VHH binders against 2-(3-amino-3-carboxypropyl)histidine synthase (dph2). Designs and how they scored, part 10

Target 1, 340 residues: 2-(3-amino-3-carboxypropyl)histidine synthase (dph2), of Methanocaldococcus jannaschii (q57907)
Amino acid sequence: MLFKTIFYQKLQKKVTTLFNLETERVIREIENLNKNNPKVIFQAPEGLKLKVEKEIEKIKQYFKQKNINIEIYLWGNTCFGACDLIDNHVKNLNVDLIIHYGHEKLSYANPEIKTLFIPAYHIFNKDEEEKILNDIKNFIEKHKSGGKKVAIATTIQYKKLLKDFNPSIILGCRGEVKEGDVILFVGTGRFHPLMIAYKYQKEVFIYNPLSKCFDKISEEEINKFIKKRILAISKLLLNKPKKVGVVLSTKKGQCRKRVFDEIIKLLEENDVNYLPILVDNISPDILFYDVDCYIIVACPRIVLDDYILYKKPIYTPEEFKLFLKNSFKYKFDEIKEDDF
Below, E stands for the ipSAE of ESMFold2; O stands for the ipSAE of OpenDDE; V2 stands for 0.75 times the mean of E and O plus 0.25 times the DockQ between their complexes.

## First folded at step 1 (VHH)

Design u4 (framework vhh_8h5u_2)
Fold by ESMFold2-Fast, scan of step 1:
Structure u4 (fold): chain B 340 residues (1-340), chain A 119 residues (1-119)
Amino acid sequence: as target 1 above (340 residues)
Amino acid sequence: EVQVVESGGGLVQPGGSLRLSCAASGFTFSDWSYAMGWYRQAPGNQHERVAIITSGDSTNYPDSVKGRFTISRDNAKNTGYLQMNSLKSEDTAVYYCAKEDYYGSYEYWGQGTQVTVSS
């Protein structure tokens, strides 16, 4: 079941989307270690792994010419966010520096091994950049003339492009947006803008930088998504679970122990039997226990995107709380500073 | 085996029409995927999304193709389509069918299909 990994490899061969990997900054940071034998780990999301492999080759060649014997490792496991910190997993290798691509450092997740975060900002040519910025300025002006303040939301890869608009940076694990009457999400995908529209109860428009097109999240789209999750929660009412597996990720940026403890307490208060399960990486093949369903205290995307891959029902902590409290006011599970 | 096969490309004169097909096997477009889209890469290394259709059947097109291109899907056949009318020389590109997840990750599976519009 590694089809997604195969797809990412095919994407690298067919799409030449340019990312700024800040090669010179990476080299400078390695040089600043002031060692003749520095040990460095490179970590990247699936879509950047092949590009980072090429970067490793360039960096090895550079240091060989400088008579520095660099020892480089590529982190082989999946990386979905800044919450995938690996410092605890590689302590025995005596690593000097970790290069973490595709993300910015999270305030609550402090690595013990020196880590350089490279956001891998998307690069646009001059004409594309001008078009994108003008489209956004025109959108803001149009709404301002109608008496409405526009809040800009985007993902990390477009932060540099949109810096002058003071954007709210949306993470897969968190959707916080600054004050505005209307929200313009600049980016690809529908989950983040849908979550924001539901969470803030505000009109959300989408601008896709790759297509240079505007779109909008509809009430119908929101209702369809929420209804699917409510139906999954309603299954717990029809077949009340006798025993639940509570799965906690041990990844430093996902080890939401406070949330885990809260769920355990609620299960105990409601006389629901449970099995606490500690895992590093969550996959269908490791969830084979004698339980009726699982509560996933980790990345919410595991539940929302991949639930079909699992033999037994899986829920976010927030979804299971709705069942226990007999409430159907849906709330998205978001990783926060106080979760740990 | 998870696979997507694009077909229907070819050489056509300006003003002509082509219908592209995207056949999927080993998975369905309607399950956990947010959308199925058509993307193109023209000479000059410019990547562009030309059409998208969501699980809710909402569609979206850039101004460059709006009114000329129509995206559709047949869930029973697990096949997506792109109807291209009033083709222009600027539509010359390799066209890819991609599954777009709800977080905006693109998944290209096929080799693409070449569309050439010339006189």
Scores: ipSAE 0.013, ipTM 0.449, lowest interface PAE 7.5, mean pLDDT 81

Design u5 (framework vhh_8h5u_2)
Fold by ESMFold2-Fast, scan of step 1:
Structure u5 (fold): chain B 340 residues (1-340), chain A 119 residues (1-119)
Amino acid sequence: as target 1 above (340 residues)
Amino acid sequence: EVQVVESGGGLVQPGGSLRLSCAASGSTFSEYDYAMGWYRQAPGNQHERVAIIYSGDSTNYPDSVKGRFTISRDNAKNTGYLQMNSLKSEDTAVYYCAADLGYEWDEYWGQGTQVTVSS
């Protein structure tokens, strides 16, 4: 009895993060298939998977009431970005529609199976929205008074909120920011603002819309990250690899075959033995081969976010090129239209 | 799935000390390199960052607590700490721990722990 009160109090004290999953639009798109037995796959990044699970239950209930026999699957593997297309993986299931959460469609990544992209915009109440927008306006005004133009960068979930500021939207594994003297990154997470700070060699401030706090990427933080990756690369000089695994994702939006071919050519020119490996999804448990390390030709966040989870060292193509060139000017690997 | 829990708050006299702990748990924390910060909120004020420890273990503090507060972490245990010395009545606030795993949806906040400095 007391347990229910304690549980309720804990729920009341938690910050609620709410995303617009566009339930009505999803239902409308499924209805527009005009089928009594539609087959639909739901795909989401890890941070949205539990919310999407609840969404699936709502949608199942709706179609049961409509006497439509919907067949729903949740895609069980991870999803890193809009480039993470699963068409080839699910051809045998005769899927009618894929619902892809957390991203917008990329121009160079065209799915063969009809796909609906749901950005999952973050929802704020009116008072929160007003405070966030005023905090950002005050930041811009302060820097303008100091003679500095502020460029706004953000991720897809805050695009709608920030539309009047003409923000640069950081898409998947590629960060392009419009011209400015300083950059304000609006969002959570430190990967994107750190990458942008290093790439553009500009001060990057962070505004977290959940906490309503300002922060800054420090030069020390950038240097520590870069030095750690440079150290990982320099270990290859001390213990030169006898054989490397070159891993290429076969996912339509990640199959960077041109980059793969380039790294193979460089390995051959440098007399480094290699094993070319094709995989659909890259994870620690599938990299069990007799090699000294891996070069991952896929989404660079697999290496940069998760390298510590892998039993053997893993590197981006750009990182391995630094080893081959005996150069320590670090460059982030980014997915580009000409990579394919 | 990922959970962040603060502990160690309480009532302390001016000039006293408290040590706050922040335990992060879940599948994504097993060997992950994260940034971790401590924030506080007193009634009527917005959140103030009182300490942050970045990937690579560099730290930063505002002038209001510099020299009195020390942030540290045990990456193997996914646990962070805030050592608070020479506490003042103006340090009275709810203290929050935030863990930033580097993903755009993976900043996790605890529910907060109350620190009250009074005689």
Scores: ipSAE 0.011, ipTM 0.463, lowest interface PAE 9.3, mean pLDDT 80

Design u6 (framework vhh_8h5u_2)
Fold by ESMFold2-Fast, scan of step 1:
Structure u6 (fold): chain B 340 residues (1-340), chain A 121 residues (1-121)
Amino acid sequence: as target 1 above (340 residues)
Amino acid sequence: EVQVVESGGGLVQPGGSLRLSCAASGFTFDSGSYYMGWYRQAPGNQHERVAIIYYSGSTNYPDSVKGRFTISRDNAKNTGYLQMNSLKSEDTAVYYCARDSYEDSGYFDYWGQGTQVTVSS
């Protein structure tokens, strides 16, 4: 690698993970503003903030040598996804460019301030990369020999590594996979492969690129998950809610106002009282209202991963619709372009 | 530099106990809207979360360890812990300490090398 930051990270102990912060591309985009006094904000998830701090120092030094008076800010709050657009928070600072690390731009979330998205691809050494690619190739070949086409799914951090396999890039809020008889999910999470297995009704295998081990989503695991959610929905039938809280995220990438409006209309048509609640970030501690349950119009993972942490039941919009329709055909809530 | 170091693993008999530690540097466990968790992975088996503690102090456990494992955090020492009681052969795995984002990105990383727990049977 030609970049000092990446080079020095390779000398560190294995306890730190390496990411490609695309320093040259960031510098090029700032230069393309063609200003002697560009104003730039750097935004990153917590795990990248200290690495981005070092990037800021390098970038400041570069522009100082160019006699360009760059004004740089680090966004102090956490960034969890491409949905965390900070335009309205920094409107009065007359910012020229936002550098958004850890994500790719969402088609349905257009920033008002010019934003450069840096995926922060995971960096592997040559031997690790060769092993990962060979493990995946061998998996594909084995299944092809059995007459089965393998579709590859992964998260943004591994997209570059897997480019030759034409992977489907999975977001936590949306899981779309290209055609295949079986699916191999390459990543460290369990939620995405489980959702994909249920959605497509296909075998999903997992390859963890950090451990270099294969695993599989079992039918038992899927059935256990779905049964727990169906039972939660069934409780609404036994004790019909008198009043529900309808929670809408104000984040541009999660402010699914159309879905929110649809749920409100359905509640009114079914004569269910409700409290509309606007939130930026959701936690158990902020849901203390006098309601029987909550419908979360935000990231579905809040409901599906964390429902047990909440004092009162929480549901996705799709789950609450199943209750209203008296249906047991489970459907995952996914964020789509037409939701906004 | 951001890192975590796991320790406390070892060999133990079924029914025994172990306490794992996760020492963090370069960040604090109690800041931001994220959670710290303990994860485990045995070769050829599924990886799984075994404990989560949020910035608020709220905790969560899967059914496989609920009642047997306890996650805690010492903010003054910036150290997380996993107390494991009534250990079973099925608990044999490499245990990792990681920080994860709370929201739709699902972004997380294994920050440490892991610590081996072996329950003899």
Scores: ipSAE 0.005, ipTM 0.296, lowest interface PAE 10.9, mean pLDDT 79

Design u7 (framework vhh_8h5u_2)
Fold by ESMFold2-Fast, scan of step 1:
Structure u7 (fold): chain B 340 residues (1-340), chain A 122 residues (1-122)
Amino acid sequence: as target 1 above (340 residues)
Amino acid sequence: EVQVVESGGGLVQPGGSLRLSCAASGFTFSYESNYMGWYRQAPGNQHERVAIIYSGGSTNYPDSVKGRFTISRDNAKNTGYLQMNSLKSEDTAVYYCATVYDSEGLYEFDYWGQGTQVTVSS
């Protein structure tokens, strides 16, 4: 009806937001439950929680007007990726639907409770969108004139904006880029473009959609990062570990059991004592065991971004393999489908 | 260019106070899209987390500084702060500001400043 249309327009107009929360789609999925008292959990990364809180208030008002007594919960713990499925945590609440913001569904991580994934695409006003698209088009044409094909890489939040450029979508724990002579990373973080530059051995430029500025990954920057990790690995040669903790995430999207089994076998073959540790979320506060260091079998960014936060040294499986093989040819750890 | 710059370090007597500032440029702080933390490193030690403020405004401190240090940020000024009170000689270190300016749901620190020296001694 007309009221529903007017209400949707008011919801959209009041939100001067960075992200498309697809309010209409969320409302439709809740309506499709065909219940007078539906139970719904809203799950969001920290940066979206306050926007999702306001969306919850608007959605509650919508259903109140329709005489539907919706029971809504906001998931209070952190959410870092599409692998953060909360099914086992909320079984006793008899939830009908989970709304998971900020991510697309992973093909190998299937929730037991019906879950709607909302990517939360970044929203720009029309003038900003035109400038971003023109900046990128001009970059592509400049390189095309020089005989070079540009491959576009980005994160999920910019996927819709950049769809006509056929972008490679970079996941937090994996980066695959389509063929090109140079790569333009469109995004705000520096880790993804640095990893891609090292992995593909190609020039990587950065376009930041918030600042509307271009930058470039330098060889010096790559070398500085790699040398820091090689130094951390070299410390293991200087002070050989007597016992290591091998940490496996139990999250469906991070439970790399094959990789875990391979590292355990290598430790046994090299006569290194170990403690296998199962955790849901990996944080500094839970790693208090009597070991010299930890091997983190999960998302590699836990090690590469956060190693400074941990009291004891932490390593990716690939980094620890470099120590065991006495090799200094660095390789980034990446989550692959065959890791599970 | 995205960068963060620390300031406010210096020499101070035990029991004194200092306020460190972290100025960000090349992006806009927003309550929803920026995590920020302070870290320190003393000679011979690894980096220690001192304080963190999440995009939602919640804060976290280790026991060594809890009750003495306060982290805050001013999004309008694109600046973060660390208020340090009741300083001890063991607080002597280089202090670093680290920030993530895109919240995409990952707990990570994309940009680190050059550091600012804090020395607590008589």
Scores: ipSAE 0.000, ipTM 0.249, lowest interface PAE 13.3, mean pLDDT 79

Design u8 (framework vhh_8h5u_2)
Fold by ESMFold2-Fast, scan of step 1:
Formats: sequence, structure tokens, C-alpha cells
Structure u8 (fold): chain B 340 residues (1-340), chain A 119 residues (1-119)
Amino acid sequence: as target 1 above (340 residues)
Amino acid sequence: EVQVVESGGGLVQPGGSLRLSCAASGFTFSRYSYAMGWYRQAPGNQHERVAIITRGGSTNYPDSVKGRFTISRDNAKNTGYLQMNSLKSEDTAVYYCAAKTYSGYSQYWGQGTQVTVSS
């Protein structure tokens, strides 16, 4: 069998994952501040935090040898994406530079404190890179022989590796893919490829560059996910909510005020009482209000990945609109430029 | 090196009990607010989530195991557990441990441990 499911294959092995943290570039940018006591904050997604902790120790040692007294902080809160700009939270610390790992700068989210974005491209040795590129080329040629154009989609960590394939770069909260008859998602995890398969109504294959194995999103898998969310929405029909919490993230790049206003208007038109809640970071521990459920106006991954961690039901704006319209044509919530 | 390793699987008679352990290395549960979950996959079936626990101790179970399985975590030992009681032949599967952040952007899966319920 050529294709295997990610859950049938053991993705995690006793292997070390290596990322290009661009240590030399980070050091150069800190040196360019031309200060004897530079203040620098390091921000990283959870998967990179331990590697960034190691980088901090290396950078401290480097500057100690140069007799520069660097003041380093690691941002302790969760980082969801490039939209998590912390400059407004740390203005009182008089920070000179923020190093933001794992992402590229978003055009609609401009930091006020100098911020260096380090994509943290995955590093492969020569043999691994050759195998990965050859596996992908063979996949493309096989489908081309069948009259099918393959579109490549990936996440930022593999952008450099896949540059010659002109890939669509998928963000956690937005999945746009260039034209193709079949889509090959190169990356880890099943959420992005599942969302893309549903959105574009096309076959989506997965190539995991860490395991070097192919898999495919099945129709059953898509239907199971969609059915689960539709059932959650259907519960609102059985027990119409008396009061809803509408949660808006204040983070630049997540503060979807237009979407928030649209939902508030719809709630008022449907005579549903609501509590508007402003938060910076959305977590289960802060949503303890006297409401029947929450509508999360932020990154949709908070709902779609983590709804099971919350004590009360949580919904995306799109999901709640399905309930109000008594519609079961599921639509994924995606962050768009006009949401702000 | 970030990884989770399952242990405690084996052969058990129907009605018996097993305790699975999930040891994490390269990260800490309390520091990064990781949720931890147990998933299983039986031959010929799709994967199934059997338990989730947050850093704060909130749990969730599907109806198929509710009342029989208990998930717990020891943040000081950086280890998660699944206590399985009143085991049935239908519980036979490879059990996987996964650790994830609240956002779901970072997930770490173990290699799995086989549980066989048979006389």
C-alpha cells in the first residue's frame, strides 16, 4: 500500500527535528542596535520554545564573550501565529528588539517595536532533501501521466525546501491554494489538508517530510469531522441559547472587529442576549461567565482544534451563523483582510 | 529532542485492568500548558480519541469508554496516564499518546502501545 494514514503510521520517532533559527542573523540584528545593554524579547510557538531556549543560552554566551550585557526575555504566553504581535504588551519594558520565530510578517499586522521575523525553516541533510524532492517529483509525474495537474501546498517551515514547486503557503487560520486538479499537502498534521479538501472539493494527498511517507485525506475522515461540528451546532437547536458570550481577541491580526460587529447585529436581529468579552489570549480558564456558549471571534483554530478543552460549547462565527440560518452547509471560518 | 513514549500495554483478560503511561521529554506539561490525550486505532478501523486532559485537570471521554477509563497527569513527573478498567474485547487496539497546546498548533505523538483484550 503506497498511501497510509498518519494515524496508522507512527509519525513521531526517536529523532531530532532541526530548524534553521538563523542564529547568525539574530546576532547581527542585535549587534546592529549598537547598545551595551540591549533588551530583546524572544517569541516562539510552543513547538519551538525549547529550541529557542537553547538559542537564548547560546546568544547570551556569545554576547558575554563580547562584554555586552544583553537583557533577554522569553515571551511565556502561547504564540498562535504571525498575528500574535506583543509590542503593545511590552512597551513599558523599553524593549529594543523582538525576535518572532516560526512565522513571516503579515502585511496587515505591523509591529510598533522593531521585530525580526525568523521563519524557522526545517533543515534536512543532503540525502533527506534529495529523497523528499524526488518523492514529490515522482508524485507529480505520476498524476501528470493521468492527466491531472498537482498543486503543492505547505506551511512556512518547508517553503524554502519546496521553492521550485511554487507552493501555496498555508497559514493556521487561512488556507488558500493555487489552481490544480489534485492537491499535495507537504507537512505534518491533518487539519490543514482536511480543511483544504473540504474547501476546494478536491483530492488532497499528504506527504510528511519527516517520515517521508504519503497519505491521503479520505471522504470518511472529512465527513466525520464535519458531522461532529454539525452535531455541535444542532445542539443549539435543541436548547436555544438564552445568552451567548461573544469573545473578541484584541491581538493585532486577530481583532476581527467587522466580523464581531456582524455577529452582534445578527444576535440582536434574532433576539439573542449576549455578553461581549474582550480578551488578549483565549483559553478555557478565562471563559467562566454565566452564558450558555461562546462565539470566538479570533483565530478559528482555537475552536476547531481545542473545543474539547472548554467546559462550555464554543463556536466560530461561521458555525453560529449556520445555527441562526438553520443551514447545515458547513463553512470553515478563515481570517480575511476585510475582517478588520 | 521532543518526544512522548507510551508504556504499559499488553495482554489482559476481559474484565481486567491496565494502566498506560505516557512519558514526555524535551518539554514540560505545566510550563507550556499542554493538553494530553489518548487515542486508539484497531485493525480495519479509523482512529478514535478515548480521553483528553488539560493542564488544569479538565477531562473529556467518548461514550464508548466513559465510566471505565480515567485519564490523569502528573506534571511534576512529566507523565500522563490512562487507567483502563472493565476491559472488553472491543478495546483491543494500539493506544497512542499525544501532547498538544491549547491552540493545537503543536502536537507530539508517541509510537503507540498494543493492548489486547483476550482470554
Scores: ipSAE 0.000, ipTM 0.284, lowest interface PAE 13.9, mean pLDDT 81

Design u9 (framework vhh_8h5u_2)
Fold by ESMFold2-Fast, scan of step 1:
Structure u9 (fold): chain B 340 residues (1-340), chain A 123 residues (1-123)
Amino acid sequence: as target 1 above (340 residues)
Amino acid sequence: EVQVVESGGGLVQPGGSLRLSCAASGFTFDEYSYAMGWYRQAPGNQHERVAIITSEGSTNYPDSVKGRFTISRDNAKNTGYLQMNSLKSEDTAVYYCAAHYDSSGWYLEDDYWGQGTQVTVSS
């Protein structure tokens, strides 16, 4: 849905999607390094990379005019969340500062190299902002008149716009929502609202701030997704695995060692043979081992979004636990502070 | 309009070859698409993944078609392909093309599916 809207806006050149990249704050932080030759890495999610490329050119031009010989790198690999800390990968480059776009710092993921987190809040003009806020207020009033309290959930990009609604901020692979009878997810994409609908067993409506349209997560959509995952788990009962690959990401914000150790212990207790695998980035081309399936101890979205790319079945730790316990009450895997 | 359209299906004899094309319009495979895939559905069966190619060119195939089918993409022509060789009667199905958008969840998550093209392998 959203992709078609954003693409049409770009194609027709009538609307540009703008993000607050806080150029002045970035420049200030670089200047505060007090160096004539500062070394800076820029890191961004795929949707921001082209905008950040233009940002880099602006910043290079600025420092050139100030006779400061700035050394800039763009991190070329994918960045999915604030958990994608690259400081361990670039330790030998003697980097002074990392600019991390699209996210806020996570409490359990502390960088060793000075890192500036730029949320990249979405910029709306006054007319758009007024319409969005009025649409949301009208939605809340309509449901309140029906005796239902509305909880607002959103992603970091819309946090500033929605501050007066006391929103729950959904973080990557973790969805926590404040109390309400009905949930309105303000944002793009369907993963987060679907996960929230299933997790809280409540009606979830979607308001897309880019299209200014309402939608709803249907029970059919939830059932289709959950049945698909339960069928994948059920296949383990029909063809019990002889050997399982247990994959742990070494990324600082994804190295869920406690969860990994718990899964290893459960496999040992159930006499399931396993291969522990450490990787920095999890991708289909590196999972070529002689195992029946993989348990991915990292970001759960690697399994839930990208399982179609993998030759062998992949599961979250929670999904594999359901198999071991012979239980079919589905539970989403979520990254928590105590996972590390 | 934004769409993905399959072509190249038809009737072919066992042991024959067919090349399916997947043309995207209204968007480009490389701008926001993470991966492109081919899927099939035979009568009475659920959708089966036939082939996937990532933006980096990595490919995956099930054992049922590995060595016989080849997936490729031409981003400049905004078109994906499935070369099917040594076709068997069990390859008879409706074949679907899908574009898988950036699955990071930060920007885009939608899959875009074509309407399907019939492939019949019989004498």
Scores: ipSAE 0.000, ipTM 0.201, lowest interface PAE 12.6, mean pLDDT 79

## First folded at step 4 (VHH; framework vhh_7n9e_1)

Design a1 (from k2 with S31D D33A N52S S53W G54S Y56D; at its last look DockQ between E and O 0.04; V2 from the best seeds 0.00; counts 0 for: pae O 10.7 > 2, grease 25 > 24.2, placed apart)
Fold by OpenDDE, look of step 4:
Structure a1 (fold): chain B 340 residues (1-340), chain A 119 residues (1-119)
Amino acid sequence: as target 1 above (340 residues)
Amino acid sequence: DVQLVESGGGLVQAGGSLRLSCAASGFTFSDYAMYWGRQAPGKGREWVSGISWSGDSTAYASSVKGRFTISRDNAKNTLYLQMNNLKPEDTALYYCAREYLEDSYFDYWGQGTQVTVSS
């Protein structure tokens, strides 16, 4: 997630994929405000920002034609996910409505400003749709013939497409997948499938609906990851930290206050000195304190994916607990409803 | 196993040229945008260049624009960085990184190749 902020610069990406931005729904929601000159902010992940920009123009044109004044903004900062709500950032602007693209609302993240979530379902032509569905069916049948049940996981963009497969929808940093002998993730990239693989510690097959190709996160890759993290934890055993930074994110979908409190309690019980740090965005540049390591109480992927960017070792709460328990049985950290 | 292995670094005089390579394996290379970054001694990592999955779009940091050229060969699963008119300030560990397509998330990077430019 951090790399989004550090390395993302304006790359002209040819968006080759079509998404349903539900233009009519957005317009209707704005109209339903029944307000003169409503103030609306559009928030989108980087992959959709250019499309959303065009969408804003379309919407502006619509209201102009109707002689209705509207104040529209595009949120210019990175959107990390459904956990990254901007209501707190825009309170001083008296915003009437936020349009959030690409995600669904998280149960544990409640915006104080009215927010419309647009999942941005991927649009395929009929031929592509048929191919995708057939490829998945064939995959399932292949494994079934071997006596294995396939569990399908996907992102919200493909929920409708894959409805007949009863897929698990992966939201945010929570990777709950229904029971199966084999897990097939349908989607782009490796972010979600890696998370699933690490969580369940089993290989995850990947089908990319854009390329129509299969890939896999292998057991070897999973083991390599676990070994690296165990090694990181073992370093704490060799050199017990004298002082630990405990970093809590203020992002609503990541502000795991209960986890934070638990960690603080554990540190106190073990006579480990600590520095509590509160931040909005977690980045290497802001963690320069005189501590031996950091516990990151936020999205676990900050640690798991970006640990190499930090000068000091960073750990998930679960990882640090392993240290305190002198355990080498790795436990994957994820955000849960009870964390808040 | 996803791997990114950089090569081509070395010692070069100011004004010289180097061509870096990044060999990718363990994933469908053509599905991902790729990036070059660098880390100079005592400095943080900085973005250098990016290229779309198809290679049709490229971007450069202002400090290297006009001097560096990013390219890729999807058939060979290889990312390239042609560096011309090198300067001492270009001295750094250069690494390649893979981007998650939709969210500009970097999930993998190489160990890097050292580039040293002498005055």
Scores: ipSAE 0.005, ipTM 0.215, lowest interface PAE 10.7, mean pLDDT 88
Fold by ESMFold2, look of step 4:
Formats: sequence, C-alpha cells, structure tokens
Structure a1 (fold): chain B 340 residues (1-340), chain A 119 residues (1-119)
Amino acid sequence: as target 1 above (340 residues)
Amino acid sequence: DVQLVESGGGLVQAGGSLRLSCAASGFTFSDYAMYWGRQAPGKGREWVSGISWSGDSTAYASSVKGRFTISRDNAKNTLYLQMNNLKPEDTALYYCAREYLEDSYFDYWGQGTQVTVSS
C-alpha cells in the first residue's frame, strides 16, 4: 500500500556528511546546570538545522529515559556565524543555556547567557583522513625541497583534523594567515583563497578535502572580482553622493562602533549628509531610505557577496575610503578586534 | 531545489564495465567541486573519486585508481564515473555529492544507484 511505501522511504537512512555535534558534551553541559526543567536554545547554520533537529530528538530521548524535564527551543532565524549571538533577543525568556553549532567563540563577542559552542568538525573515515593528511604532507615536502615554507589556512570544520599543521583558522570576516612563502588553503569555496591571494600578494593553492583535489585561484578570477568593486566605487566619483546611509549591525561580533564613528567623522569632514541606521540583520528589504548609497559597517561579506541584491549601491567602509581618497588600490575590509 | 540523481547502475560480471551518471539541478553546477562515494552492505561510506569545478583536476581512492575515471560536462550539468575492470568488492550503492560551503553547511547527496558485480 501507499502508506507502507511512504513509511519505508522515510525510514531509509540517506547518506549524509557527518559532523561531530558532540551529543555527549551537550548532554553533560545541560546536566551541569543542576536546574529543574532548564530552558535550552539550539542555534545552527541553515544547512545544519535538520541535523540539529535530529540531535535534539536524541537529547530529548536521553532525558526522557531519566525522567528529567527539559524545555528545548530551536532558534528559527538564520545563524551566519559566531558573531550572531542571540542573547539580547531572548533575555526575557529566562534561558539557561544556548547551544551554538558550527562556530567557535569569538574573543571579542561575549554572550551574556551561558553559551556552549560546538564547532561541528567534519568527520572523515580513516582512509579519507589518511589520504587528506598524506596529500597535504606531500605538498609541504615538495615545497620544502624547493626552499619554500608552506603556511596552512583552513576553516573551523577541519581544525581538529589539521591540528598538527598549526593552521591559521579563517573566521568568515577575518583572514589572518601565518607567515609562509606559499599559502595552502584547505577548505571549500573560492572566496577565502581569493581574499588571501589579494591581501598577501602571494599565490594561494587550494586543497579541497571533499573532492581531494588541488587547485589554484587564477589571476583572472582575482582581477574580475577587484574590477567589479572598483567599478562600483567609480560610480561614486561620477555621481557624488549627497546623502549616505551608514548602517551599523548590533550583532556583538559585527558591531564595529569605532569604524562606524570613523566613517561618520569622514562624512562630516567632507560635508556629506548621512543617516545613521542601526539594524540586527542586514537585508535588502530593510534598506529603503532616501539615500544615494549605503556604507555597511558589519561583516564585509555582506557587501562582497550580496551587493547585487540591493536597490541602492552598498559599500564597505574601506571601499568608501577609497572613493574619498580617489584611490584605485583596492583594500579588502575585514573585522579587527580594535574595531569595537 | 537542489537535486542530484544518479543512474547507470546494474548487475555486471567481474571484469565488466559500467558508466554512472549524476544529473544535477537547482544550483550552478560549474561553480562546485563534486565527488562520488559508495557504500557496501553493512559497511561505512567510502570516498571513491573527486573532481574540481572545471574538471581539470581529479582524484581517486587507491582501490579504484587506474580502473575508474571521473569526468563532468558543465554544459549538461552532469557528473560521470566510468568504471572499468569491475571487481566483486566494487559492489555498492554509488552516490554523487556536491561540496558544502563553510558558511551554510548545506549537505547534498544523491539517493544513489546500485552496482552489483558478480563473481
């Protein structure tokens, strides 16, 4: 029958990427609250939410078998990074613990509600780990034989796997890489290698742990990206703005108040009218004011990834400074600890 | 919606050949690295082969190197796995996967196509 067919299909376990959600650690931290009916919120990036939903089921089963009451919520809004702390949004709910998946705690963004960060490291099987580590070791030895020191950069998902290479961990809005003659980015996607290649004016190799292929960011790709942003800045020179929206994110990891104040001072010094705007989540729908452009004081990735979606031009603080200086030497904006 | 649909599996004699296809939709196929995995009954999943977004770089598990060839046709949004000189130990459910990105963790795998190699 149709019911049995649908039921059978729903029960079959699909192959999925495995991330370490540290179930036992989460359970232990909830138990350590030593509170009757604790309130716990689970927060995760969009792509992890269904896995976290299943994780919540496991945790509920554990506490049910122990006859312990627990109140669990899933945070329904998007979580973009460790900078996306929700404690101010839920302070009136008397929440005891927030579980934040997919990121590590930022030193400059301190939650006021107890928050447990679960990095969600990618789980590779033993043969995959051996291949990845050997591929990287061979790359390093080849360059070492040629007198070149290799600096490794990676993202949070691979931090544990790559610990013995002493990697630089790229936090989405910040790309500091340790000293080296050659940079190997271990990870997925092309944005971080592109930013690093331009910032350090060095060749950046890519090792993708999923495809297990080496690659490089071409000079053409770098030039295309930079040209698009320089063109956007050039439009300001042709049509100088009379009024600028200056947008500051209230998210603790993005609230770059010192950068905001610097931009305001520059606008005042240049007699440019402005509207200071505070927001939590920056999106096209909330920026509808009568201004010629916006300066987005938040994570630079918002401008660099999403600019085409906005009705008015948007710029990073560094891009707007280039306009004021009539400079063509592009500088990526990034979040620094002194920005706050 | 992102979809990955494998086809081309079947029953073959040891020493034979099969060509697997993975039809991709719902995303810009040429922007992503892709890979094939397999899972034999009662065993964990095994990475088989990967390919860069352009198709210029490929990688293979030692168990299949020299026998399997991964390729892609970015104009047709299709990933391929040519499997030659098949062995009984190649019997598995074969599935294609798209890389997840660091910022979102979206995990995309096909439902797979069965390959059975008889002794």
Scores: ipSAE 0.731, ipTM 0.923, lowest interface PAE 1.0, mean pLDDT 86
ESMFold2 (binder alone), look of step 4: mean pLDDT 84; pTM 0.846

